Miniprotein binders against q9h3h3. Designs and how they scored, part 84

Target 1, 235 residues: q9h3h3
Amino acid sequence: EDGFTAEHLAAEAMAADMDPWLVFDARTTPATELDAWLAKYPPSQVTRYGDPGSPNSEPVGWIAVYGQGYSPNSGDVQGLQAAWEALQTSGRPITPGTLRQLAITHHVLSGKWLMHLAPGFKLDHAWAGIARAVVEGQLQVAKVSPRAKEGGRQVICVYTDDFTDRLGVLEADSAIRAAGIKCLLTYKPDVYTYLGIYRANRWHLCPTLYESRFQLGGSARGSRVLDRANNVELT

## First folded at step 7 (miniprotein)

Design M47
Fold by ESMFold2-Fast, scan of step 7:
Structure M47 (fold): chain B 235 residues (1-235), chain A 100 residues (1-100)
Amino acid sequence: as target 1 above (235 residues)
Amino acid sequence: SLKDELRELLEEIVELAEEALEAIKEGNLDEAKELIRRAIEIAERIIEELDDEEIKKRAELALYLLKMALRAIEAGDPKKAELILRYVIKLVRLLIEELK
């Protein structure tokens, strides 16, 4: 475990959230404008800190698409943070179950499917498919990271409004697969993000709740989904 | 030593950031901006002297956040600057520990 790395990741995430976002908002913008917007801002070319040679000269934290029916609800994050501090000092076990209850109590229910792809055509193609699914109503909201200074993989985040709603989580997975995505997907509830639960955390919790692997010629969904927190296959 | 000098400069950044938080709390935004500008100057000097790529990466993030806090105050959002400065203090304190 490296607490320094966890704090650095938290600070990077906070900076990205606070920097300007490039947003296609289907609530106020006609769907017919999406293809031009995607061509203007391919995520493999948009730079995190700006570059005169890229589509952006100024920093960009995230590239996002909001669906027609998108209604943001972060819950009571302040109450969640206070309850988390109390839990840590109480000596009570910190388990997936106790975090789930904390999230429910404070209405911090959103979560996201994550996919990591190298910069290039495949990333841009995957993002375009996800963005179209959002604008067409199969998904509610999604975002993709801009290109980092050192390169490395970029992340596409596809949000659902309730991580405890298995049907909703599985429906999002199916929509992602229908968009042609075949890579590994992991699902992380936002409560884990707010509480700083990353790989190699102090409590040895799995940093993701669900995992989806593409399955050729298999299930009706085209993927196998595992509930990693409870060690059960969702089939 | 160079390491002792670097730790002293990092400690000064923490002190300036903490004073900037107090200035924001008191509504002294011009003072807060000046304190942040001083912290930025120190951070820029430190980065020029760093050889360790990992430590340099951490210091570069802290500098970026200091500049972000300054812009937040200039844009009329001191509460955003307050949140950012708390992250700067955490990161710089961890850098000081790594250098011991």
Scores: ipSAE 0.553, ipTM 0.856, lowest interface PAE 1.7, mean pLDDT 87

Design M48
Fold by ESMFold2-Fast, scan of step 7:
Structure M48 (fold): chain B 235 residues (1-235), chain A 100 residues (1-100)
Amino acid sequence: as target 1 above (235 residues)
Amino acid sequence: SLKDELRELLEEIVELAEEALEAIKEGNLDEAKELIRRAIEIAERIIEELDDEEIKKRAELALYLLKMALRAIEAGDPKKAELILRLVIKLVRLLIEELK
């Protein structure tokens, strides 16, 4: 836990979202400029709050790459939050099904594959692979956290438009594996993030819907994907 | 005691943040900004005097969010400032409970 509560994690996430982002936007920038941009801003060296000795002197919340076809649609996040407050005061059960219904009603459908890596060459190499896949059109959008003041693992997030579209989620996993990623991946709908639901939450909800493990010589996709909620192997 | 004094200062931050929320609801954005600036000043004083690294990092996050709320109002987004202030109130109240 690192001494953090769910509210504290939500606050850190909000601060990161509101601080400036370093963005490579393939909708307006030629793909040929990507390698230079990646060399300029390796995530293991970009600091969260800025440091004159790092690539950034000012705070950076996220480092992101937008694909050519990226069209942001966050849905009605304000309506989602209002409905969530009403649900909490209603006394009705808070379950994965209830959150799914809230997400669908308010069109908050995006989700992400997450990978956690220690700062260093492997993180920077993994991010470069993901960034190239985004710019080449195999993935839609991705971001990576900067180096924290206290240290610790950094996270790469690879987004999909609709967490209820299982095939789309699995296609993103395949593209991540094709980019050379072999570490554990977990998939989380953004509705959980917007509502501040993390691993240790009071409702005992698992924010992870899918888990992907690399398998050498396994399926055609190179991974085993588990539906965590139903405990069913999908590949 | 220093612990009692710290708790009282944190409670003042909560009160100022709650008053800032009411000012925003009333459309009194200048009043809200002044209340947030007062809360920022108290938080900065607390952080300067605090040696407990765990409590200090939580206080630093609250300070950071207060500054964000102020910037949100200045940028013409008071609704965003409301969301941030509600989160500040929750975080500071949790810190107060840790000190009991």
Scores: ipSAE 0.039, ipTM 0.535, lowest interface PAE 5.4, mean pLDDT 85

Design M49
Fold by ESMFold2-Fast, scan of step 7:
Structure M49 (fold): chain B 235 residues (1-235), chain A 100 residues (1-100)
Amino acid sequence: as target 1 above (235 residues)
Amino acid sequence: SLKDELRELLEEIVELAEEALEAIKEGNLDEAKELIRRAIEIAERIIEELDDEEIKKRAELALYLLKMALRAIEAGDPKKAELILRWVIRLVRLLIEELK
């Protein structure tokens, strides 16, 4: 009974998605207001469940920046969930290919680059760089988790429209590196998030599709990207 | 036993959440809110009496979600409450299975 189930982690993620978000929306807000917004809501200080001593007294699920051209499309998540329940009940093998096919069938195509950082200056600085890249049009949308009640690392998520579009995924990685990010990045399709595929899942699936490592030296790209499923280097 | 008593309380939360789902489907939102409030009371009692930090943490999440479902109905979004209640039922059933 010492561990958490994948369902528990999925429920926490669902609760965060449903709680209020702090959003800088570049579609309706001038870019000149971004620096003041970032100073008001540094992710290392915003608390998940609210605290009178933090920037928020009420719960915050996510801190997000929407790019000027951002158009949300989650696909048919209800159809995806129904098909997933049917697959689990069928006793058929659950594989990365099966999940990919469910995602395509139900048009749940978005995915994200993930970076995990401890609360503090480095997290806030990394988020500011990502937020500026979003507002400047180099990235589409990003969000960062607030500080958890128990502490621990926070996550920055940088989204792409289509996890099957390898070039788009690589372009997002390049823009993240151009923003000064040097830590390990991993890429996760949203279908895996909706279906509760996290580390230590019961199907023993790798929870991410790509891995990006900062390249030391003068490479024009700034990173090396590995396709984890096929063990192929893309850059 | 204490585990048997805890399982009975968790089973009551599942029953109340399932009845609340049916009430929402029938458009009986006041009944749904009442059933959710009763489930909240049971979850709060469990949390106050528990010494096990892991079980307490899982019960705290279920309580948080029950309160979120109640607020969703109050905000005029019963479809959101349906989604949240299905998560409550799933999580509490998993906790019941771990206690067997």
Scores: ipSAE 0.510, ipTM 0.843, lowest interface PAE 1.7, mean pLDDT 86

Design M5
Fold by ESMFold2-Fast, scan of step 7:
Structure M5 (fold): chain B 235 residues (1-235), chain A 100 residues (1-100)
Amino acid sequence: as target 1 above (235 residues)
Amino acid sequence: SLKDELRELLEEIVELAEEALEAIKEGNLDEAKELIRRAIEIAERIIEELDDEEIKKRAELALYLLKMALRAIEAGDPKKAERILRWVIKLVRLLIEELK
């Protein structure tokens, strides 16, 4: 694979989560300040480990926007991880259904739509659109990764509170499209992220539950959503 | 050989990280910080000697995590350091296995 194991990717994700974040919090900050904040911290220029030539001299794990109604609930991640170790030791099959049940038992229900874009204007423009949708109340919360040293693709994550609520997941997709986003989107439950489920994982699980492709020829805001696990078209 | 010497140094990092983890669990935070500093010194020396870019990237991540664990203890969050050190141990053990 691309020089990283699932364990290495999981450790990098943990480090990013634990490093400082640049946050626009609409619960405490007027919406009129958003445009200036976006201009100060374009994700294509913010560096992961800090650089005197960038907007940040210190490490930044994530750039985030919290909506006015955002109420974080991570569930019992510690209990989830303990149950995951027990499950692996038990020899029971590791399947999407088994992981779903662990997530429900431990209330780790959040998930996210992911879009991967190269550093540059298109990334910064997409992020600005998503950030405005969050501040305006059409989306609840979003994050974007800072620029890696080699300049590889960056990820925008748009969160929903319950990955088992299919309607809520689809409503978030519609809001992303309404914000002008036309690239491929994939949906990943946070339980997969916490348990290190990435591409080419040892259990041969698809690392995402849904795929959204922009629909052309009809409405400019339309999309086709596929349930990847069951191979069923939802829209 | 260089490969055998590298494995021995990586094993020392694992031992220091395991001792630091136990020191944190026992509330011996000054001891934990000194053990982490020793692991950092060894990791920095290893990185200077590595030519394999893939192994070097993994060693650099382990070094970054060791420094993060040290800062977490200094900031008054030993539980964060505990979680980080468990990842250091896991990653370095994987490197040792690849070198066999």
Scores: ipSAE 0.507, ipTM 0.844, lowest interface PAE 1.7, mean pLDDT 87

Design M50
Fold by ESMFold2-Fast, scan of step 7:
Structure M50 (fold): chain B 235 residues (1-235), chain A 100 residues (1-100)
Amino acid sequence: as target 1 above (235 residues)
Amino acid sequence: SLKDELRELLEEIVELAEEALEAIKEGNLDEAKELIRRAIEIAERIIEELDDEEIKKRAELALYLLKMALRAIEAGDPKKAELILRWVIALVRLLIEELK
């Protein structure tokens, strides 16, 4: 069951990545156009497969905002996947440390802060705050899922270029908090996503590397960050 | 039985997708498109006859991916179609196993 569920989720993720994206690209579009774009494409109203009553008639995989300095670098994903197959057949222990080394070796270093919100005003408001932070240069790139046909929570993903760079990960958290976000945030390295490792995996690995909780007045950074893998407080 | 009939149709989708992959490797893109269209037709028929919403949802994803593979070839990206068809084969094989 777990294998089937993980494969279905991986296929849905692949389909979303391959479908058209609605993109505000700050590298080519003036920042003054962002507010109109956000009003035209609120994520609570954009539908995954298109609908005559929604802003989109055609399928949309993701709604994304690219910062002025955004330069995508996914590393050697094919080499990573080949090495993962070899690791599974080698009999070597599969641990967070082993995956970290595979990611470093193949330069698959990106990761993301995730927040899950129900469709509605709070989601659209949170996305607008994140999008403005990206366009203003406090964050590099972000995307939000469209509304699924069956409903359910939508996800905002805020990317960093190197999950092994704790300072960079923490700086992104601070920028998210400065944008007014107060909900729980979890950080997942993209290496787990590329290898299809989700919450219920056969290796009992936690794909969440960091967790951020909002704190009122208790910290100058506005949040408390925990390293889930090592159970170490980073704030 | 109904399950036996559904398994046979799902197995035909796998065979068509595998043949489409070989057609792409040989540069026979028109043949690949025709094989994918046949797989789409079978998948649409299966979905209309399915009463199990969970199985129907999985079959609908496979159908969506088949249509995506067809569009990839039409857009001049047969390598993308190969990747998508491999996922279709994997999903449909899992669905066949679920029906046992």
Scores: ipSAE 0.351, ipTM 0.739, lowest interface PAE 2.9, mean pLDDT 86

Design M51
Fold by ESMFold2-Fast, scan of step 7:
Structure M51 (fold): chain B 235 residues (1-235), chain A 100 residues (1-100)
Amino acid sequence: as target 1 above (235 residues)
Amino acid sequence: SLKDELRELLEEIVELAEEALEAIKEGNLDEAKELIRRAIEIAERIIEELDDEEIKKRAELALYLLKMALRAIEAGDPKKAELILRWVIQLVRLLIEELK
């Protein structure tokens, strides 16, 4: 592709990360306050750039819930970016394996399960379920995007510490399903996000490593998980 | 032409952002802030006069990032401002290429 859409998405993501966040931090806030906080800041009504008529008058980049045991570790993002530039100029093939190696070398291991929902009751209900699972300790940390100026789908991100830890990734999926979530989930390592690799990238990389589909009955986990990179079913 | 005038204004934003990066590296934070303010004024003028929704969105994002860079310097974090300014330069350069 021309790359402009990918760069624009990366710039928007950077702006959101650097803008103020609305955070429920279970490390410092009693769990009993969560329901009131969720009622005050439903993601379908919190606006990205602020509006006098919304719950926020100022810009909000993300709405997040931190679990009691949450300990952020972004790794060496600067080293990752330098190595990525060197890789591109080297002429060496850029593959999922190459990116995995860069991520491991620079300790940029976190990743996230993503779900995209239209603004409304279903989004707010899904977010409330995820937030409760985080505060109760079944998930580590999660965030949801505020409502964009033009509408469109919003995203809920549920993070895991290490995308190479398949068991941990599957455990997070199980917790999401136990929270009542039935929509399609896709898993993306943060290394792809830091490098600006989105859909339709020029290297034809699939930024999605795992895909989870709800399955009623039979499965103890409540879902089928596919390894998109290797085209192998894990559950 | 209007398209040529728009490209010239966008190029001016890039040049101001590049000069602001240089000023930050030299420790001239007051100069960097002034250069960023000038870039903000140009971006605001572009947004005011454009009727193209997609170009206007990208200009609005660039304006937002420029204001964020200014706030970062004012808060005592010029390293964050450098990062933001590099993103502004990339975003605006791609917009200039699209206009060719």
Scores: ipSAE 0.014, ipTM 0.445, lowest interface PAE 7.6, mean pLDDT 83

Design M52
Fold by ESMFold2-Fast, scan of step 7:
Formats: structure tokens, C-alpha cells, sequence
Structure M52 (fold): chain B 235 residues (1-235), chain A 100 residues (1-100)
């Protein structure tokens, strides 16, 4: 990660969340305008900090598509963060179960399927497929990172309302696959993101709950979903 | 040494950000903006004069967040500026520790 600390990554994520977003909002914009919007703002060309030669001259934190039925509910993130700080100073064990309970108590239930792709046609094509699935109602909301100054892979995030609802998480995976996505997917609850818990952390917590791998068999396409914490296949 | 001078400048950024945070809490938004502008000037000087790419990247993030905090106050959202300034203090303190 080029020498970045967990705190530096968390600060970058916070800045992206606070910077302006380019949003296609299907609640207020006709679906017929989506293809033109996607052509205007391909994620491989939109720059994080702005560039007169790109589609944006000003900073863009995220490029997002909101479905017609999307209703934002981030829960009580401030209460979650305060409780997390208290937990760290209490001396109580920090486990996946305690984070799950903290998330439930503060209604911070959302989570996301993540896919990482290099800048280029394949990224733009994957994002277009996801965006169409959102506008058509198969997915609720998604976002993609703009191109970073140093390059590197960009991330597409496809959100679900409740990471504790296993069926809902699996249904989102199926919809992503139906949209033509074949790359590796990993699922992360937002509670881990809000608390700045990444793969390498001092509590040895796994922020990735599920992995999805594409499988092509006969005329039926599907994916194999693995519960990472229990090492159990769900599909 | 150059390293000691850099550490002193980073410490000044932390002090200015802490004073700006207190100014916001007291409702002294003009004072907070002036303190943030001073911190921005120091961060810009650090970035211009540094050759270490890793330190420069961290300083660039701190500068970006300071500018974001200033814009938040100007937009009438001092609570957003408080959150941003706490992150500035956190990441700059970590950079200071790394330089010891």
C-alpha cells in the first residue's frame, strides 16, 4: 500500500465521502438518460482531484447510481464510533460478535460487495452493467471510485441494506452476476469501514464476510459464495 | 537538522489545528478560519520543499483536509470542519511520531 497506515487510508476514505459525488439518481431522473450519463462520466476517465482534460475540473469523491426505491439509512454512526472508543478503553475482548452487536445496536447495518478493476474499458463496462441493474431495480445503490493520481485499481461498491440478512446479501450477488460481472467479489459490512478496520488490523478481525467467485457450468451461470469467517460454502 | 525542522513545522500544524478546533467549539469561526489558513500555508511550504515522496503524500493529504475544513466553515457547516480537523490532528501526529 505504498507505506500508508490504516489511519491514512481512513482519512482518504473520509475525504472521498465528503467531496462532491457525481450521482445518477433514478428517483428524480428518467432511466432513458442513464446511457448518456455513463458516456459522459466513465470511471476510468473521471479524476479524483480534477483535471481540465478529464470529464471533471473539480474533485470527485465517488460516482454513484441511486435506484428508484433507494432510501438512505446510515444508522447512528456517531453513536457507533463513541461505543467503539468506549469498548477499546474498557478492556473487553474485541471480536466479530461484539462488532456485530455494536452495529445492530446503532442500526449501522449496510454492507457492500466490492470488486477491484484496473482503469480501462473493462472497468467502464462493468460499471455500466451495475448501473443499469440499479436503475432497473435489481440492485438498490452502487458507487465507483474515480481514477487516483497514481493510478492503480478502482473499486465498485454494490450496497445491501443489512449485512446480517444473508439471503439479501446472496440475492445481490446473483444480481451482480446476472449483470455480466465475472470477477472476484468480496463482501464487507460498513461497520468495519466506519471504524477504520481493514484486512491487517491489531484485533485480527476479518472485515470480509463473504467471497464470491464466478462459475460457468452448462447453460446455467452462477457463483460460489464462501463464508470467510467459518470457511463454509453457501452456494 | 532538516528532519528536526520538519518535525517542528508539523507540530505547529497540529497546534494550529487544535486551536482552530477550540475556536469552532466556542463559535469563533473567523478565528478558526485564520488559524486554518496559517496551517495551510505551513503545509504548502512543507510540500514545496520536500523530496521524500512518502512524507510528501501524507503532507498533501493533510493540506487537502485543511482546505476542506476551511471550505466547510465557509459553507456554514462548522460541525463538518470539526470532524475534518480531528483527522488532520490524528494523521499529522502519526507522521511526527514516524519522524522520531
Amino acid sequence: as target 1 above (235 residues)
Amino acid sequence: SLKDELRELLEEIVELAEEALEAIKEGNLDEAKELIRRAIEIAERIIEELDDEEIKKRAELALYLLKMALRAIEAGDPKKAELILRWVIKIVRLLIEELK
Scores: ipSAE 0.471, ipTM 0.827, lowest interface PAE 2.0, mean pLDDT 87

Design M53
Fold by ESMFold2-Fast, scan of step 7:
Structure M53 (fold): chain B 235 residues (1-235), chain A 100 residues (1-100)
Amino acid sequence: as target 1 above (235 residues)
Amino acid sequence: SLKDELRELLEEIVELAEEALEAIKEGNLDEAKELIRRAIEIAERIIEELDDEEIKKRAELALYLLKMALRAIEAGDPKKAELILRWVIKMVRLLIEELK
């Protein structure tokens, strides 16, 4: 049952990655064009499989904004997957430390802050804030899922280049909060995504390393960040 | 039963997808496209006849991936089609097991 659900979710993710993306690329497009692009492609209206009545008639896998300094680097995912297979076969303990070491060895270091929002004004407003922060250089790269026909929650992913760089992860959280985001944020290293590790895994690994909750009044950061792996409060 | 009929149709999709995968490996792209089109036709018939929303959702994803594999071959990327077809085979096989 869980296996079938995991395979379906993985196949949906693969299809989204392989389908065309709507991209605002700040490396080649003037920042002055961003507001018009955001107005043309609000994520609450962009449909996953295309609809003549929506901004897109053809399928869209992701809506993305690339910052000026964005350089795609997924690391050695094939080497990571081979090492993971060998680790499982070896019988050695599978721990957060072991995964961290595999990620470092294979340079699979990226991670992302995730926020899940219902389709509507709040999602579109949140995405516009994130997109502006990316174009202004406060964040590196972000993407948001298009609207599924089921009308479920959409996800905004805000990437950092190194999940082991705690300061960089916390700086991204601060930039997200400065953009006006008040919802719950969770941070997941891409190594967990590439290995198909989700909440209910046989190794009892927590794929969420950090959790950020908005905090009103008196907080210098505007948020409380918890290290989920070590169960300690960072802010 | 309706489950037995559905299982037979899903098994035919797997067989066609496996044959398409072999055709791609052999460089027979026209044969691969025809096999994928036949699998698409079967998937479309299944979806039209299904009342189960959860099974329909899974069948719709399989149909979508089959169409994506066809477009990948047309775009000159048969290796992309190979990867997609392996996912279709895996997903549809799991659906067949769930229906037993």
Scores: ipSAE 0.309, ipTM 0.719, lowest interface PAE 3.0, mean pLDDT 86

Design M54
Fold by ESMFold2-Fast, scan of step 7:
Structure M54 (fold): chain B 235 residues (1-235), chain A 100 residues (1-100)
Amino acid sequence: as target 1 above (235 residues)
Amino acid sequence: SLKDELRELLEEIVELAEEALEAIKEGNLDEAKELIRRAIEIAERIIEELDDEEIKKRAELALYLLKMALRAIEAGDPKKAELILRWVIKAVRLLIEELK
């Protein structure tokens, strides 16, 4: 049931993470090279498993842009997973608060704003906007999925370093909107991803912490943000 | 039956992956590679002979992970191969469960 889907999605995510990534690293590459790199690797054309007819002949797990100040810290994912297995065996309640405590204890604090777009010009344009914001310093790091063999929507992930830092999460939302993004955004802490907790899970947990919707006018930020965990509108 | 034959082949993949995991733990990387290659051959055969789209997709993921584990050992990262093989064992066991 839910467990089968979660394990399958977790295995696919692990495979993508372990496959080669196409990376523009602003820490070592001049910003002037970004436009050529984006033209060479548009996400609507880069294929997940490689195709001689695409920009890549070999598998690509993710297409990523690292900002000049980006410093990766995944925390203790192995300790988190061990604690999660112990919690499940203990019979104690599994709640959003319990997962938050596990994440803090093991320093697995990163999270991401997600947007899902169909392959095509709009996806490539949105990715270019996000990539430019990362290279210009308004965002820290982002990645986009390559095109799957069966088609379907692709995902752009824009990371923040601490999902418990509400101000930082909201500042990232503002930067995404300033980059011209108008679609629905949802924010997910990476702790849910590492534990294989997706929308359909046996604990009926909502892995989405925040939701952002574009506003045509009124808001200085260009969006309405809802805190899903506390059911409170923030903007 | 065809379903019983498929289940038996999937069980063989699990057994080979478990044996490969133990071989890695013992430092016998050549044995681990050979066991993984045997599992790959079985997975490839299943994919070639099967016409069920759902089962084929799951078998294709298992095949992909097995090839990734083999490459990890060849690249000098047997710890990465251990992690991947645990995912293969979980994924294939879930597929076997669905076929019962």
Scores: ipSAE 0.027, ipTM 0.517, lowest interface PAE 5.8, mean pLDDT 85

Design M55
Fold by ESMFold2-Fast, scan of step 7:
Structure M55 (fold): chain B 235 residues (1-235), chain A 100 residues (1-100)
Amino acid sequence: as target 1 above (235 residues)
Amino acid sequence: SLKDELRELLEEIVELAEEALEAIKEGNLDEAKELIRRAIEIAERIIEELDDEEIKKRAELALYLLKMALRAIEAGDPKKAELILRWVIKLVRILIEELK
């Protein structure tokens, strides 16, 4: 039941990753072009599978903005997956610490802050703020899902290089809040995504490491961050 | 009878996808494309004839992946098509088991 849901979600994620992306690449494109690009491709109007009535006639997997310093590094995902299969066969306990060790060993260190918003003005405004923060250098890279055929919430993903670097994760949260974002944020390491570990899994692992909630009249970061695994407030 | 016909159609998709994988391994890309096109026709039929929205959604994903595999071969990337077809086989097999 939950197993099938995980496989279906993994297949949809694979398809989105393999489909064309709409990318604003600040490494090769002047920052002055960003506002026109955002106006051309508002995420509430870009359709996942293409539609003559939308900005895209062809499928779009993701809408992304790459910062000037962006250098893609997914690590050794194949080695990670092979080690995961070996771990399951070995009978060793499967714990957050064991997954962290596998991720470090195979250099699969990236993670992301996630926000889920309904299609509309608030989504497009939030994405524009995030995109500007990426181009201005406060964030490294971000992407947003296109609108699904049947509607539903869309997701903005803001990536950090190393989920084990708590300071870096918190700095990204601060930059997201400075961009005007007020909704709930959750942080997930990409290692869980590559291994197909979602909310409901047989290992009872929580793929969410942190939660961030907006704080009215708060500090420079504008948020309260909770370490989900240890149930400890960090800010 | 509808459930039995659905299972038979899903089993045909798995068989065609497995044959397409072997055709790719043998370098028979035209044969692989024809097998994938036949699987696409079956998936389209399932989507048109079924009332179950959950099964229809799963069939729509399988159809999309089959079309993606076909485009991958046409673009000169049969290794990408192999990966996609393995996902089609996995998802359709899970659906067949749930229908038992």
Scores: ipSAE 0.512, ipTM 0.842, lowest interface PAE 1.6, mean pLDDT 87

Design M56
Fold by ESMFold2-Fast, scan of step 7:
Structure M56 (fold): chain B 235 residues (1-235), chain A 100 residues (1-100)
Amino acid sequence: as target 1 above (235 residues)
Amino acid sequence: SLKDELRELLEEIVELAEEALEAIKEGNLDEAKELIRRAIEIAERIIEELDDEEIKKRAELALYLLKMALRAIEAGDPKKAELILRWVIKLVRMLIEELK
């Protein structure tokens, strides 16, 4: 097949980004309001397209928490997309190195740790832990997907500002673990998201750069991190 | 066949979306909105008649994007509508290929 699933996922991601977001912004809202906000908008109950029986009657693309020091820098996404189109029509090879260079050239450096959880208490508890870590300054920004019609897994995204900064990526992993998160985490650079690199992409690229597994009584950081592309353990 | 009729209706959606893109480029936003509304009406009728859940989900996404493009023009962001309409055309063309 010629990548239909990847295009569908990319279109859904675009729609979610363009729809309204529910945001707790710690830059303008007191931290004391967070617990009430989390109780009002548990991600297992907030619906993607709105439902009078849910906390939202209108569509919600994402539920997000911005830390006090959060300063968004998406880079030159327009330039990235133009360069990507030119690359695809040029016939030149599309590799992880080529995508990395496009990202660096256009300053599209942010990335995220991803965790996928089923709707329910475990998801809501994990999100609350991440949200508190963001508001307390251990993480900079995070978002969680609302509940889809079919009740499939939801995703929590915890962002870092530079995917090429391995130490920063590993520090975010440590902070996630310190927040009580024990599930599998994978790290994806935003350039892959903008360009539609998902599991079944037509270039057969690994869609994530790192994988983190919790180790009970293991490392000092509480996790083992693997560089998936190079198959090298970092911790 | 019913499948051939469905393909013709999907092709009509593509044509309407392409004409809406041209209307936006020419600054004819009222014309673009009417073309998108027609595409929405066709998509809604198709979805009501679909039994295949896989095809229905993909058609539902295309319908949602058409509505989003209409709202973008109404909100004064025709460039956003252009991006969304290009996605609609891509997704609907992929549906047409699936039905061959």
Scores: ipSAE 0.531, ipTM 0.847, lowest interface PAE 1.6, mean pLDDT 87

